# Miniprotein binders against a2bj90: the designs that were tried, part 19

Target 1, 235 residues: a2bj90
Amino acid sequence: MSRSARRKTSALNTVLRVVEVFASIQGEGPFTGTYSVFVRLAGCNLRCPFCDTRYAWSLEAGKPLGVEELVEEIARYEPSLVVITGGEPLLQRHPLNSLVEGLESLGLRVQLETNGILPAPARDEQLWRVYHVVSPKDVPVRVPGAKLHPSWVDYARATGRAWFKFLVANEQHVREVAEYVAKLGIPRSRVYIMPLTPEKLDMKELLELHSRIASLAVKWRLNFSPRLHLLVQLP
Key: E = the ipSAE of ESMFold2; O = the ipSAE of OpenDDE; V2 = 0.75 times the mean of E and O plus 0.25 times the DockQ between their complexes.

## First folded at step 4 (miniprotein)

Design jb4 (at its last look DockQ between E and O 0.56; V2 from the best seeds 0.00; counts 0 for: pae E 2.7 > 1.5)
Fold by ESMFold2, look of step 5:
Structure jb4 (fold): chain B 235 residues (1-235), chain A 88 residues (1-88)
Amino acid sequence: as target 1 above (235 residues)
Amino acid sequence: SDEFKKRFEEVVRKMEELIRRYEETGDEKYLEEALRLAEEAVRLARESGDPELISEAWNLLSIVLFLLGRFEEADRVLEEAMKIWEEH
C-alpha cells in the first residue's frame, strides 16, 4: 500500500476508546489456555444482567488511545493471541479495523469477542481475516434486543473463522441452544456451551457447575467452554 | 404481524446503509436520517405488539445514539429496557 493510502486510513481511524489492556490467559472458547493480551474497548449496545464488565458499558468509560501507540504497547507483551473484547467492540468498527491491520502486520494472531448484533465483517475489512467468538444473547438467556445478525452465520460458512458461544445453566437451556443452532444451520463443531456462573460461587461449587455443563456438552455433542481464568484465579 | 415485520426489516436495512455512508463520508446527515428511521422502527414495533421487534428497535435506537455521541441517552434507553425486562 502507498504512503498516501496509509495516511488517509490513519487520519480517519487513529483513536480507540479503551478501558483496559492487560495480559492473562484466554479462559474461554476455542483458544482456551493461550497466553493473551486483552484489549477491552468501551461501549456496549446491551445491558446484560450477568455482565461482569459493566464498567465498559459507556463509551465515556474509555480513554482515547492512538492505534499505532496501542499496537506498540500490545507488542511489548509478546502475546500468543490478542483478544479484542469490551463492551461491544464493533461499536468502534473503523478504528478497530486499523488496529487489526497494525497487529496483523506484526504477525500477531487476533480474536474478536462480540455479541453479534452488528453485522459480520465485509470481505474488504481487515476484520474479515480475524477469528471471531460470537456470543448471542437471545438464547437461552434472552437479553432485550439481542438478536443475532444473520450475516454471522453466512460469515462462519464462508470463512470458517467464527464460533458461537452460549451461556447455559441447565439442560433446558442446552436444549434451547441445540434447537436454535439447528434452525440456523450452525454445525455443532462451531458451538460452545459455557457455564452461566453466579457471582460468589466457592471453588467447589464452581467446579461442580463446570462438571455438570461439561457433561451436558458431551451428552448433546457440543463443545464445552470452561471459564478457565476463574478456575485458576486470573483476570 | 408479517407485514410489520417485513417493513421493520426494510427500515433496518436502510439504517445499516446510512450508517455505512456516514462512516465513508463523515456526513452527519446520514446519521440524522438513521435516527429518524430508528424512531420509526420503534413506532412500527410498538404498533405490531411484537416484543421481539420492540426489543430490537430499542437496541437499534441505542446504537444510533451512541454514534451521534449522545451517550447518556443511549445508556438510559438500554437501562430502561433492562429494568422492565428484569421486572418480568
Scores: ipSAE 0.463, ipTM 0.778, lowest interface PAE 2.7, mean pLDDT 86
Fold by ESMFold2-Fast, scan of step 4:
Structure jb4 (fold): chain B 235 residues (1-235), chain A 88 residues (1-88)
Amino acid sequence: as target 1 above (235 residues)
Amino acid sequence: SDEFKKRFEEVVRKMEELIRRYEETGDEKYLEEALRLAEEAVRLARESGDPELISEAWNLLSIVLFLLGRFEEADRVLEEAMKIWEEH
């Protein structure tokens, strides 16, 4: 009871800055093809040259929404998966934990997408219990300041609830990823490589790039993530 | 330098603990102290002359600025970090 009372009071008093909420198909990572609702949080601590969601970089791009109201809106979609993305969702860590608690209370599966610069969840956080797709930006794409926090490797080992998804353009990038994950002790079973897609590709070029990166995944014995939403023209 | 790296890592650890305290209490005094430590991390990184360490320190400073709601300063800091890195 105490826990429920604290949860409701916390939800009432906590707000998230939200850019958008929409239903789509998860196009990337271990849950590719899943009917999902996407919650894009505002604010990002990186300025990646290849970023597709530059409109979410500023924290002020987000509308303040109460956690309780957001949980109710998400639930109306009846999703198989809730994908919390952004910018960088962990910049809003406290209200994010409250959101996760609300979603889990409804039996909803939650996936967080993060750049991994901020620490992984501690055991006493609600975030400890959900899935995480960590997209490091230090290797191979070399975004300044994008060092992966070492706690993510420990979290992945302890929980089996984290995967590492790397943007790659060519075989040299895949080699750098293989060396990086070996050095950090990240199991290959938890590693995805995904095509780094330039701004304008026609559908044939996009499919050819997917084919090349998938072939490299087989060669290097890594998992492959498509960008399915780009192939089927969904958000 | 090993000395600068060790001191940098110690400052980062203290800063992370202050951010945790802020997340537990909602008290911005912990963020103000974290800001002071983030600025010290930037100073230590600059003294090291290591572009990678400097970029990491500026990114950490931007995180504290975002948490304080100082988004314009965070954006400026991230732009400066990018410029330093691009200069190699």
Scores: ipSAE 0.450, ipTM 0.766, lowest interface PAE 2.3, mean pLDDT 85
Fold by OpenDDE base, look of step 5:
Structure jb4 (fold): chain B 235 residues (1-235), chain A 88 residues (1-88)
Amino acid sequence: as target 1 above (235 residues)
Amino acid sequence: SDEFKKRFEEVVRKMEELIRRYEETGDEKYLEEALRLAEEAVRLARESGDPELISEAWNLLSIVLFLLGRFEEADRVLEEAMKIWEEH
């Protein structure tokens, strides 16, 4: 290995491109209601038409931050959970493993949010130890190029640290999710359905949508994820 | 269709292994080889005429371009993949 290759590798492993860091309540999935620091990473391999964070699609939207500096920034908030999200966090897998190591050394719990296209963590990665909420984009609303990587099913079975969150608008979508997870052998206890929210809903329409999807979750024996942050007007 | 799909899946598997080796070693040669395989995956997908395979191949190419720091090219690839999907 040339001296130049080692210098490039060291810099790539210690710097994240970060859009924003903020404290809020986790509004979605198994950790709903948890006081959390959100780390939104830049860059995404998808262009979902319903994405609420389109500003994170480009890596250029992110500032380069050192892992150590970012760990110190996160720790100042005294979070009950660190949520790593963005576009697609696993596009920055290397420095992300270093970030997780730093956060875990402080005893902080970490949750990753991912689209599930990139492979699940291997056993030798720091990411293996954290919680994952996988949001497939192939079912029920197909995003071009989105396919759930099969390793996430194996990771979920091996660790019990993965959940699957699906965006749904109606009962047909809930049916498709139920069929899909049954085919993959994903336990219903690990499946969340969440309202697909158009950008222009008022609070009344948002509540009515939540009520409808929650009722469908009960009917289909799936977990319900709110969009709690939207309901309580938090970031 | 089934032959193209099988060849495509084998190319994808090799790409994922090269990306993993890059992730373990930081050696950009694995990404350069993964890029060559991504271009092959796009070719195979186009030859199949399957819009799903085409979109998957373009997504894989975008990931490799992203890992190479070729962000503008990755963005163009994703925009092209979206157009192809909307036309089918």
Scores: ipSAE 0.702, ipTM 0.880, lowest interface PAE 0.7, mean pLDDT 91
ESMFold2 (binder alone), look of step 5: mean pLDDT 81; pTM 0.770

Design jb5
Fold by ESMFold2-Fast, scan of step 4:
Structure jb5 (fold): chain B 235 residues (1-235), chain A 88 residues (1-88)
Amino acid sequence: as target 1 above (235 residues)
Amino acid sequence: SDEFKKRFEEVVRKMEELIRRYEETGDEKYLEEALRLAEEAVRLARESGDPELISEALNLLAIVLFLKGRFEEADRVLEEAMKIWEEH
């Protein structure tokens, strides 16, 4: 009856703390516009002042769900993409690898969204084989404690399965991003800038902000990510 | 400061290896040792007086506390990191 079902008596580390599972359209990054199921995992190692999902910060916000149960729930949506987000999903790394294995066995495409503070996947992890959108919080809005793990740059070069997405409010932020990625050797083709959206914007203001940041992306020769779900009023 | 940064980086590397061993074995002894190293990283960062390094060390401590299921302590550590950053 309870969704806190445990899979195996000795394998409780195959349980994930899940905040929500829902179908929507991926509104951000390289897969913008894709019919997706979102799996929001609980717990985060940052306290970003611009965070849209503060309800997921605590691990207590998540219900314990067995990996097999979660795979079955996701599969019922028949998604083109499974987006695993949170909080910070890599805080639940071991059961996350098991989830990815289950999803891969069904032929489902998986994208992980991460702040990149914890190391990138090793070759022997199931996570090595999926797509990653890394959102560094080192720049331009500097979040306390945030430091991109250098292994993410190596992972991106080795696999071609990582992109770097930055929240920007103005041209000075874009300049800081350009300098940061150049210093780390991240190709501009793997870099997305995305509008940093204040809490109370009407539709006209939201469109104007998107237009300004998109224009800066063209000027600086970077990719642009919208926040499409905000524009079309989806979760 | 450079000396403290090198010592800090060595402690972080050892801590990451212990977390990896915990993930491979499920043995709590590796997390317990990782916690001691995370506390050492915080101590080294505080000795440096560098608020960025202190915030980084506190974030790493919070990660180990989350892995150990000590969520309230992790929240307090992250709140301290924010406070130190704002005072910078």
Scores: ipSAE 0.414, ipTM 0.747, lowest interface PAE 2.8, mean pLDDT 84

Design jb6 (at its last look DockQ between E and O 0.49; V2 from the best seeds 0.00; counts 0 for: pae E 2.8 > 1.5)
Fold by ESMFold2, look of step 5:
Structure jb6 (fold): chain B 235 residues (1-235), chain A 88 residues (1-88)
Amino acid sequence: as target 1 above (235 residues)
Amino acid sequence: SDEFKKRFEEVVRKMEELIRRYEETGDEKYLEEALRLAEEAVRLARESGDPELISEALNLLAIVLFLQGDFEEADRVLEEAMKIWEEH
């Protein structure tokens, strides 16, 4: 069945495996607070212990949906931003480029969220022109197999369209992030630190963690990302 | 062991070049070659006994399997990587 599965993927160049489409607020990174439509693609090449979207790990969790129909569905929400997330969206790179083309034809602004293991977009891809928030999982949290592809740093320098977001729980983590980004030559203006939130955190603890990480961002001269959707209890 | 890591890194570099050629051409022959290299990377990592290398190799194999459309096998491989990591 491996040959059949490979041919199915080729035959589905205009079809994405989609877990969910929903409207909410972008709660993380440089576009925090923006009215957004989220498109969660199925499949992930990681199994992070702290993942809060484990239901998207398997490609079989997604329903096949035609790119043209998906563009129409997204447009009906009248979003200010379309956030393509997952799993790992770049596992579905070919139809994803088709989706981006359709969204751009309607003048919609697009952001992709990626763990950065697969290479950054090539200049001739539609993905070249969208914004990217890259969340490396090899620092300070050490998820197995989560090596950031070096092309993302080159892409960020060439285009100005990528930012790097790191989950941190304490100052030791922030120190590790600072050392890592300095070694890679990532400018501080492109770096966000964001609270690593435990599953059992109540609202007071969530606010206290946000306060601590925000203070560390100021101390270390890095950008702070909230998890705003958690604070306001949106999906 | 450093020889295993160096050889592993060379195999990974070639695999990534093949994936890039696939992205440029659409020719599945490059994915077939990438699969063979991903399987070699797993063999090298297992011979090293290094849990970090084994998990990395399994992740790379899963990426190639996803690109070929072998979704169930890719999921299985990632579950194996998690189990190895949890033990170490």
Scores: ipSAE 0.411, ipTM 0.720, lowest interface PAE 2.8, mean pLDDT 87
Fold by OpenDDE base, look of step 5:
Structure jb6 (fold): chain B 235 residues (1-235), chain A 88 residues (1-88)
Amino acid sequence: as target 1 above (235 residues)
Amino acid sequence: SDEFKKRFEEVVRKMEELIRRYEETGDEKYLEEALRLAEEAVRLARESGDPELISEALNLLAIVLFLQGDFEEADRVLEEAMKIWEEH
């Protein structure tokens, strides 16, 4: 192994490209209402037309931060949960495992948010131990190149630490989600439907959309995820 | 169609294994080999004319390019995947 290869390996393992770190309330999924520190990683393998974090698509939008420094920064907020999100966090899988190790060593709970295209964590990864909210982009609104990796279904079954969150705008979308999860053998108790929010909804329209999608969740016997942060005007 | 799909899925599986080995070892040879397989997957997908397979292959190529630090090329590849999908 050349001296150059060892230096590149060591740097790749300890540095994340981070867009932002902030404290807020988790607005979405199974941990809704939890006081959380959000770590938004840079870089995404998708170009979702409905993405609200388009500024995170480029890796260049992120600053290089050391894992140790980032762990210390996160710990100062005394979070009830650390939420790792971004573009696609699993594009930085290796240093992300080091981050998770550091956070877990402090007794912090970690949730990952992923598009589910990249493989689920293996048993030897630190990521195996954390919670995952997988947001498939193949159903009901198909994004090009999006396909849920089958390993996420297996991971969910093996660990009970994964949930699937689907963006929906109407009853047809909810039907497609119900059919999709039934076909994959995903338990309905692990499935969340969330309002697909267009840009520029006012608060009244946002509430009406939430009400409609929540009613559909009850009708279809699925869990509902709000966008609570939008409703309470938090980051 | 079925034989093509099976061959494509085998290429994808090999790429994912190479990416995993790269992530574990940091040995750039695995990433170089993954890139070669991604380019082959894109070629095969284009030969099929299936927009779904083309978009999947281009996404895999973009992932490898991201891991290489070739962000501009990854962006171009993702834009191409979007365009192909909108045209079909």
Scores: ipSAE 0.785, ipTM 0.910, lowest interface PAE 0.6, mean pLDDT 92
Fold by ESMFold2-Fast, scan of step 4:
Structure jb6 (fold): chain B 235 residues (1-235), chain A 88 residues (1-88)
Amino acid sequence: as target 1 above (235 residues)
Amino acid sequence: SDEFKKRFEEVVRKMEELIRRYEETGDEKYLEEALRLAEEAVRLARESGDPELISEALNLLAIVLFLQGDFEEADRVLEEAMKIWEEH
C-alpha cells in the first residue's frame, strides 16, 4: 500500500468526529433512568423530518477526537452506561469499534443507538458484544431511503442484545408496527413504542401524549419507552 | 420486474462487500468500486421509476460518499432523496 493509504487508514482507525459529550439520564428504551454519558457522533445518512439533532447531520459538525482522548473524557464521568448516538454512529464504524474496545477494557457498559440501515455487527467486531437500540425508519412514519438491514433481526436472535424502538403518534401507527415486527419475526419482548413528539408541546400535552402511547403499549402487548429527559427537562 | 429487483439486490450485495473490505483494509480502491456500484444502483432505480427504490439507492450512494469524505455531495444526494419522496 502507498504511504498515503496507510496514513488515511491510521487516522480512520483512531479518530472520531464528535459533536458533543455530556452526562444525563438515559430517557429512552430498555435502560430508561440510567445515569449515562452521551457521545454524539457526527454524520447521518437520513434526513428525518422529526429529527431533534439536525445540527449533527454533517460529519463536519463533529470535532476530530482521538479514541484514547475520548475514552479518558468518558471515564471521568464515571457513568453506569455509555450511550453512543448521533447522527448515525455506524458511519464511523472502524474507529467506533476501537472506542468500544477501550470502553469495555475499563468495564464500562455501552449502548449504541442506530437507524439500522447499515449491517449489524459481525461476531469479530467489538460492537458484537455491546447493547444496541435499533430505531427503524421503515414504519410507521416512513423516512425516504430508510430500510432496516435484515442482519439486525439475526443479531437480536443470536445475542439477545438488540431492541427495536418505533416512534408512534396514534393507534394506526401501533398496528403498523405490530404487523411489521410480526412479519420480520421480531419478538414483542424486544419491541418498544415511543411517543412521536412534535417540537413545541407544553408539559401537559407532553404528559398526555405519553399516557396515550403507554396505554396503547398495554393494549397491544408491546414495551413502552418514554422520553423521560423531556419530562424532567434534561438534555 | 423480478429481473430488475434481482439485479438491484445483486449490486447492493456487492457494494456492501466492498464497503466491508474497505473497513478491513483501508484501501480506497474498494471505495472507488463501491461508488461505481452505488451509481449503478441509482441508475437502475431511476429506470424503474419507483420513488422508494430511488430513495433507497440515493441513501446507499450517500453512505459511500460519506466514507470517501465527500460530505457536500452526500448532503446534496440526501436532499434529492427527500424531494423525490415528497413529489411522488
Scores: ipSAE 0.480, ipTM 0.777, lowest interface PAE 2.4, mean pLDDT 85
ESMFold2 (binder alone), look of step 5: mean pLDDT 84; pTM 0.816

Design jb7
Fold by ESMFold2-Fast, scan of step 4:
Structure jb7 (fold): chain B 235 residues (1-235), chain A 88 residues (1-88)
Amino acid sequence: as target 1 above (235 residues)
Amino acid sequence: SDEFKKRFEEVVEKMEELILRYEETGDEKYLEEALRLAEEAVRLARESGDPELISEALNLLAIVLFLEGDFEEADRVLEEAMKIWEEH
């Protein structure tokens, strides 16, 4: 019960806690291969055992940046896509909507990456208008406490602006994903399977894993996401 | 029991409504009530003895703690959720 140093983040509707901003190529999902600026927001409501970005888990890992300042920084890269990731970006929902408004005013295309535990955007949010890649942690790599909010399925059907991306290691995982998306009514056209990559793979092993998962995607009639940045050795 | 699960679900639904009201209005009263309900959800989940419900309740509590700005307690709560899951 010892709560420490409470700060009400909604009172700072123009400030985000940002871990890093960098240019790279989007390596995953429906926009694979796009020149992008990545904005990693601090804070996460999950503790995934396979997490590559554990340094972003705490909100205190992020530097406070004003929305207008961040929009200007992003714009200097002249990106084809702005990827907002984290942690879990929806933990900073109010200032995130302000960021999206600023980016859209410049004509920039925005993609949010989220674990989908918090609700999908409502029609009156700026977030309603952008693209979302939802990574449920319910299946097949089960994470404690993870539960996809059902509003994400409704949002995907209503807008066509959400996709669901699952980490898979083998065919049993793909079967569990297929059963999960069928139960929830997620169209297969909105589903990506992506290789679950262990830390100690050489390039040959990495390519073989990608080949196996891609073959399973064809067999199960699902979309395939590579981890392109790992194959071309970019951040 | 089924009664505990029903009460748990009702508490979670009310808590989610309060979080949405807080995001819409910025009114701290909604967040304070959401915290109370999140703590109640954790109590109900612990009484059920179901590690899945306990982990879910702790995750929801962590979300409210993050919104309140209590990052240290949120981290502790999430670490507890991982430990409970790994042990069961």
Scores: ipSAE 0.284, ipTM 0.657, lowest interface PAE 3.7, mean pLDDT 83

Design jb8
Fold by ESMFold2-Fast, scan of step 4:
Structure jb8 (fold): chain B 235 residues (1-235), chain A 88 residues (1-88)
Amino acid sequence: as target 1 above (235 residues)
Amino acid sequence: SDEFKKRFEEVVRKMEELIRRYEETGDEKYLEEALRLAEEAVRLARESGDPELISEALNLLSIALFLAGRFEEADRVLEEAMKIWEEH
């Protein structure tokens, strides 16, 4: 088989390109504090200026792993939650659905983290049955080219299995998020605001930032997500 | 113009449907057609002169390229989107 033919078939096999698998505590979103295994998939369709995981941008950054092998590796951690993140996991949609089926067959709870540019799951996908934390890059720190697919709002209303998480630095950002979710009809109960953390903050500054954003969440009647792993110094 | 936006949205909708068919069937003909439509979306966006539309179109092209296993080209168009935004 030629290199071109092999590359064209990658999306159709049950192989995922995986950057890393590790155990930690989910530090963000609705499952904050849960003992989790993180599966970082390679490849991303955005180049966010604030990205902490630039090493995962290319699909070539990932090691090819079979779905069965990956399920076995994840299961050895005995996690309360499997967090599938990336890059953008939905770029590997076909094998991802197979992974989710394998994990669910073991009774494992699965959460996907996605930028929401690609469509939400259809009812006949395995992904329909798992949890999704959607991080739109439309607002408030706009990333060029990012646009939330409207199907995510319908999915959230239909299933109650999607939440929307926004990075915010100040009250103006919170106002922009509030206007955005109101315009799209996203229920406030499904919205989280989270501190946008600069690369070099000491622990006191990090805690003060968390306190300010949490206070804004109360004021604006939105949910608050910490970045707990940063506060307790876990990966 | 308003015409560019309508044409752009129509091309995007058709491309999404083709990608869905590709994912369901594995038939590369759908992916090749999606790639041609993604390139048409980029052309329409460039004609509009709107850096946001150009960046959106390049993002969509990168998705089709990733699905096609053409990840070096996908990386290149995403780098182009960043440069266009930085320069304009």
Scores: ipSAE 0.405, ipTM 0.743, lowest interface PAE 2.7, mean pLDDT 84

Design jb9
Fold by ESMFold2-Fast, scan of step 4:
Structure jb9 (fold): chain B 235 residues (1-235), chain A 88 residues (1-88)
Amino acid sequence: as target 1 above (235 residues)
Amino acid sequence: SDEFKKRFEEVVRKMEELIRRYEETGDEKYLEEALRLAEEAVRLARESGDPELISEALNLLAIVYFLAGDFEEADRVLEEAMKIWEEH
C-alpha cells in the first residue's frame, strides 16, 4: 500500500469534517431544555427544500478535526448533553464511532440527529450505546431520495434509544405521520411532531404555530417537540 | 416491477455490506466494489421507470461518492434526483 493510501485510511479512522461546535440549549426532541454542546458535521445526502443549514451540505464545508482534539474541545464546555448533528453524521460513520467512544469514556451523554437513510447501529458499534433522534423525510413533507432504513425500527425496539421526529404544518400532516408510524409498528411513545417553521415568522406567529401543533399532538396522542431555541433566540 | 424491486433490494444489501467493510478496514477495494453496485442499483431503478426508486438509487450513489471524496459527483447525482422528482 502506498504512503498516500495509508495516510488516507488513517485519516478516515480519526478525523471528522466539522462545520461548527457551539454551546446552546437543546431546543428539540426528548432532551428539550438540556444544556448541550452541538457538533455540526459536514456533508448531507439530502437536499431538503426547508433546510436551515444548507451551508453544511458539502463535506468541503467542514474543516478536518482530529477526534482527540474534538473530544477535548467538547469537554471544556462541561455539557450535560453532546448533540451530534449535521448534515448527515452517519456519512462519517467510522470516525463518528471513535468520537462517541471518547465522549463516553468521559461520562458524557450523547445524542445523534440523523435522517435515518443509512442503517441503524450494529451491536458492535459505539453508536449502539447512544441516543438517536431520527428525522425521516419520507412523510409528510417528502424529500427526493428519502427512505427510512427499516433497521431503525428494530433498533428502537431493541434498545429504547431511538425516537422519530416529524416536521408538520397541519392536521393532514399529523394524520399521515400517524398512518406511517402505525404501518411500520413504531410505538406512539417514540414519536414526536414538531412545527415546520417557514422563514421569517415573527414571535407571535411562531408561538401560534407552536400552540397549534402542540394541540394536535394532544389530540393524536403523540409527543410534541418545540423549536425552543427559536422561541428564546438562541443558536 | 416487483422483480426489479427485489433485485434492487439485493444489490443495496450487498452495497451496504461493502460500505461497512470499507468503514471497518479503510480498504479502497470495498469502496470501489460498492461504487459498482451503486451504479447497478441506479441502472435497475432506471429500468423500473419508478421515479421514487430512481431517486433512492441516486441517493445511495451519492453516499458512495461522499465516502470516496467525490463531492462534485455527489452533488450532481443529488441534483438529478431532485429534477426527476419534480418532473414526475
Scores: ipSAE 0.398, ipTM 0.745, lowest interface PAE 2.8, mean pLDDT 84

Design jc1
Fold by ESMFold2-Fast, scan of step 4:
Structure jc1 (fold): chain B 235 residues (1-235), chain A 88 residues (1-88)
Amino acid sequence: as target 1 above (235 residues)
Amino acid sequence: SDEFKKRFEEVVRKMEELIRRYEETGDEKYLEEALRLAEEAVRLARESGDPWLISEALNLLAIVLFLLGRFEEADRVLEEAMKIWEEH
C-alpha cells in the first residue's frame, strides 16, 4: 500500500472539519441542564430556513483537526457531556467513530445531534454505543429533501439510546408529530416536542411560546424540550 | 410522478447498498458506482419536476461527493438545492 493511500485513509479516519468547540449548558432534549462541551462539525446536507447555525453549512467552514488533538481539547473542559453537533455530523462518519472511541476511552458521555437522513449506527460502529438525539425535518416543519431514515426507529428500539426531537409552532404541528410517531412505531417516551422559535421574538414572546408548547406536551402526553440556552442567554 | 418516485426509491436503495460495501471493503469502485446512481437519481428527480425529490436527490449526490473527498463539488450541489428550494 503506498504512503499516499495510507495518508488519505488516515485523514478520513483521524481528521474532522470542526467549526467550533465551546463549553455551555445543554439547553435541549433529554440532557437539558447538563454542563457540556459542544463540538460543532462542518457540513450539512440540508438548508433549513429556520437554521440558527448557517455558518456551519459549508464543508469548508471547518478547520481540519486531528482526532487525538480534539479529544485532548475536549478533556480539558472536564465536561459531564460531550455534544457532537453541526451541521450534520454523520457526513464525517469515519473520523467521528474514531472521535467517539477516544472520548469513551476517557469515560466521557457522548451525545450526537443528527437530522437522521443518514442511516443509524451499525452494531460494529463506536457510534452504536453513544446517545443520539434525532431531529427529523420532514415532519412537521417540511424541509424539502429531508427524510428520516427508517433504521433510526430500529436503532431506538434495539438500544434505548435514541430520542426524537421535533420542532413545533402550534397544536396542528403536535398532531402531525403524534400521527407520524404512531405510524413509525416510535414510543411516546422517546419523543420530545420543542418550540420552533422565529428569529425575532422578544423575551416575553419566547416565554409565552415555551408555555404554549409545554402545555401541548402535557395534553398530548409527549416530552417537552425547552431551548434553555435562549432563555438564559447562553451560546 | 408515481412512476418516477418508485424508480427513484429503487436507485436510492442500490446506492445505499454500494456505500455500505465501500464502508466494509474500502474499495472506491463502490463509490464510483454510487456516484453514477446518485447522478441518475438527480436526473429522475429533475424529470419528475418535483422540487422535494430534486432536493432529496441533490442531498444524496452531495453525500457521495463528500465520501469521494470532493468537498467543493458537494458544497456547490447543496447551494443548487437551496436555490431550487427557495424558488419553490
Scores: ipSAE 0.484, ipTM 0.743, lowest interface PAE 2.1, mean pLDDT 85

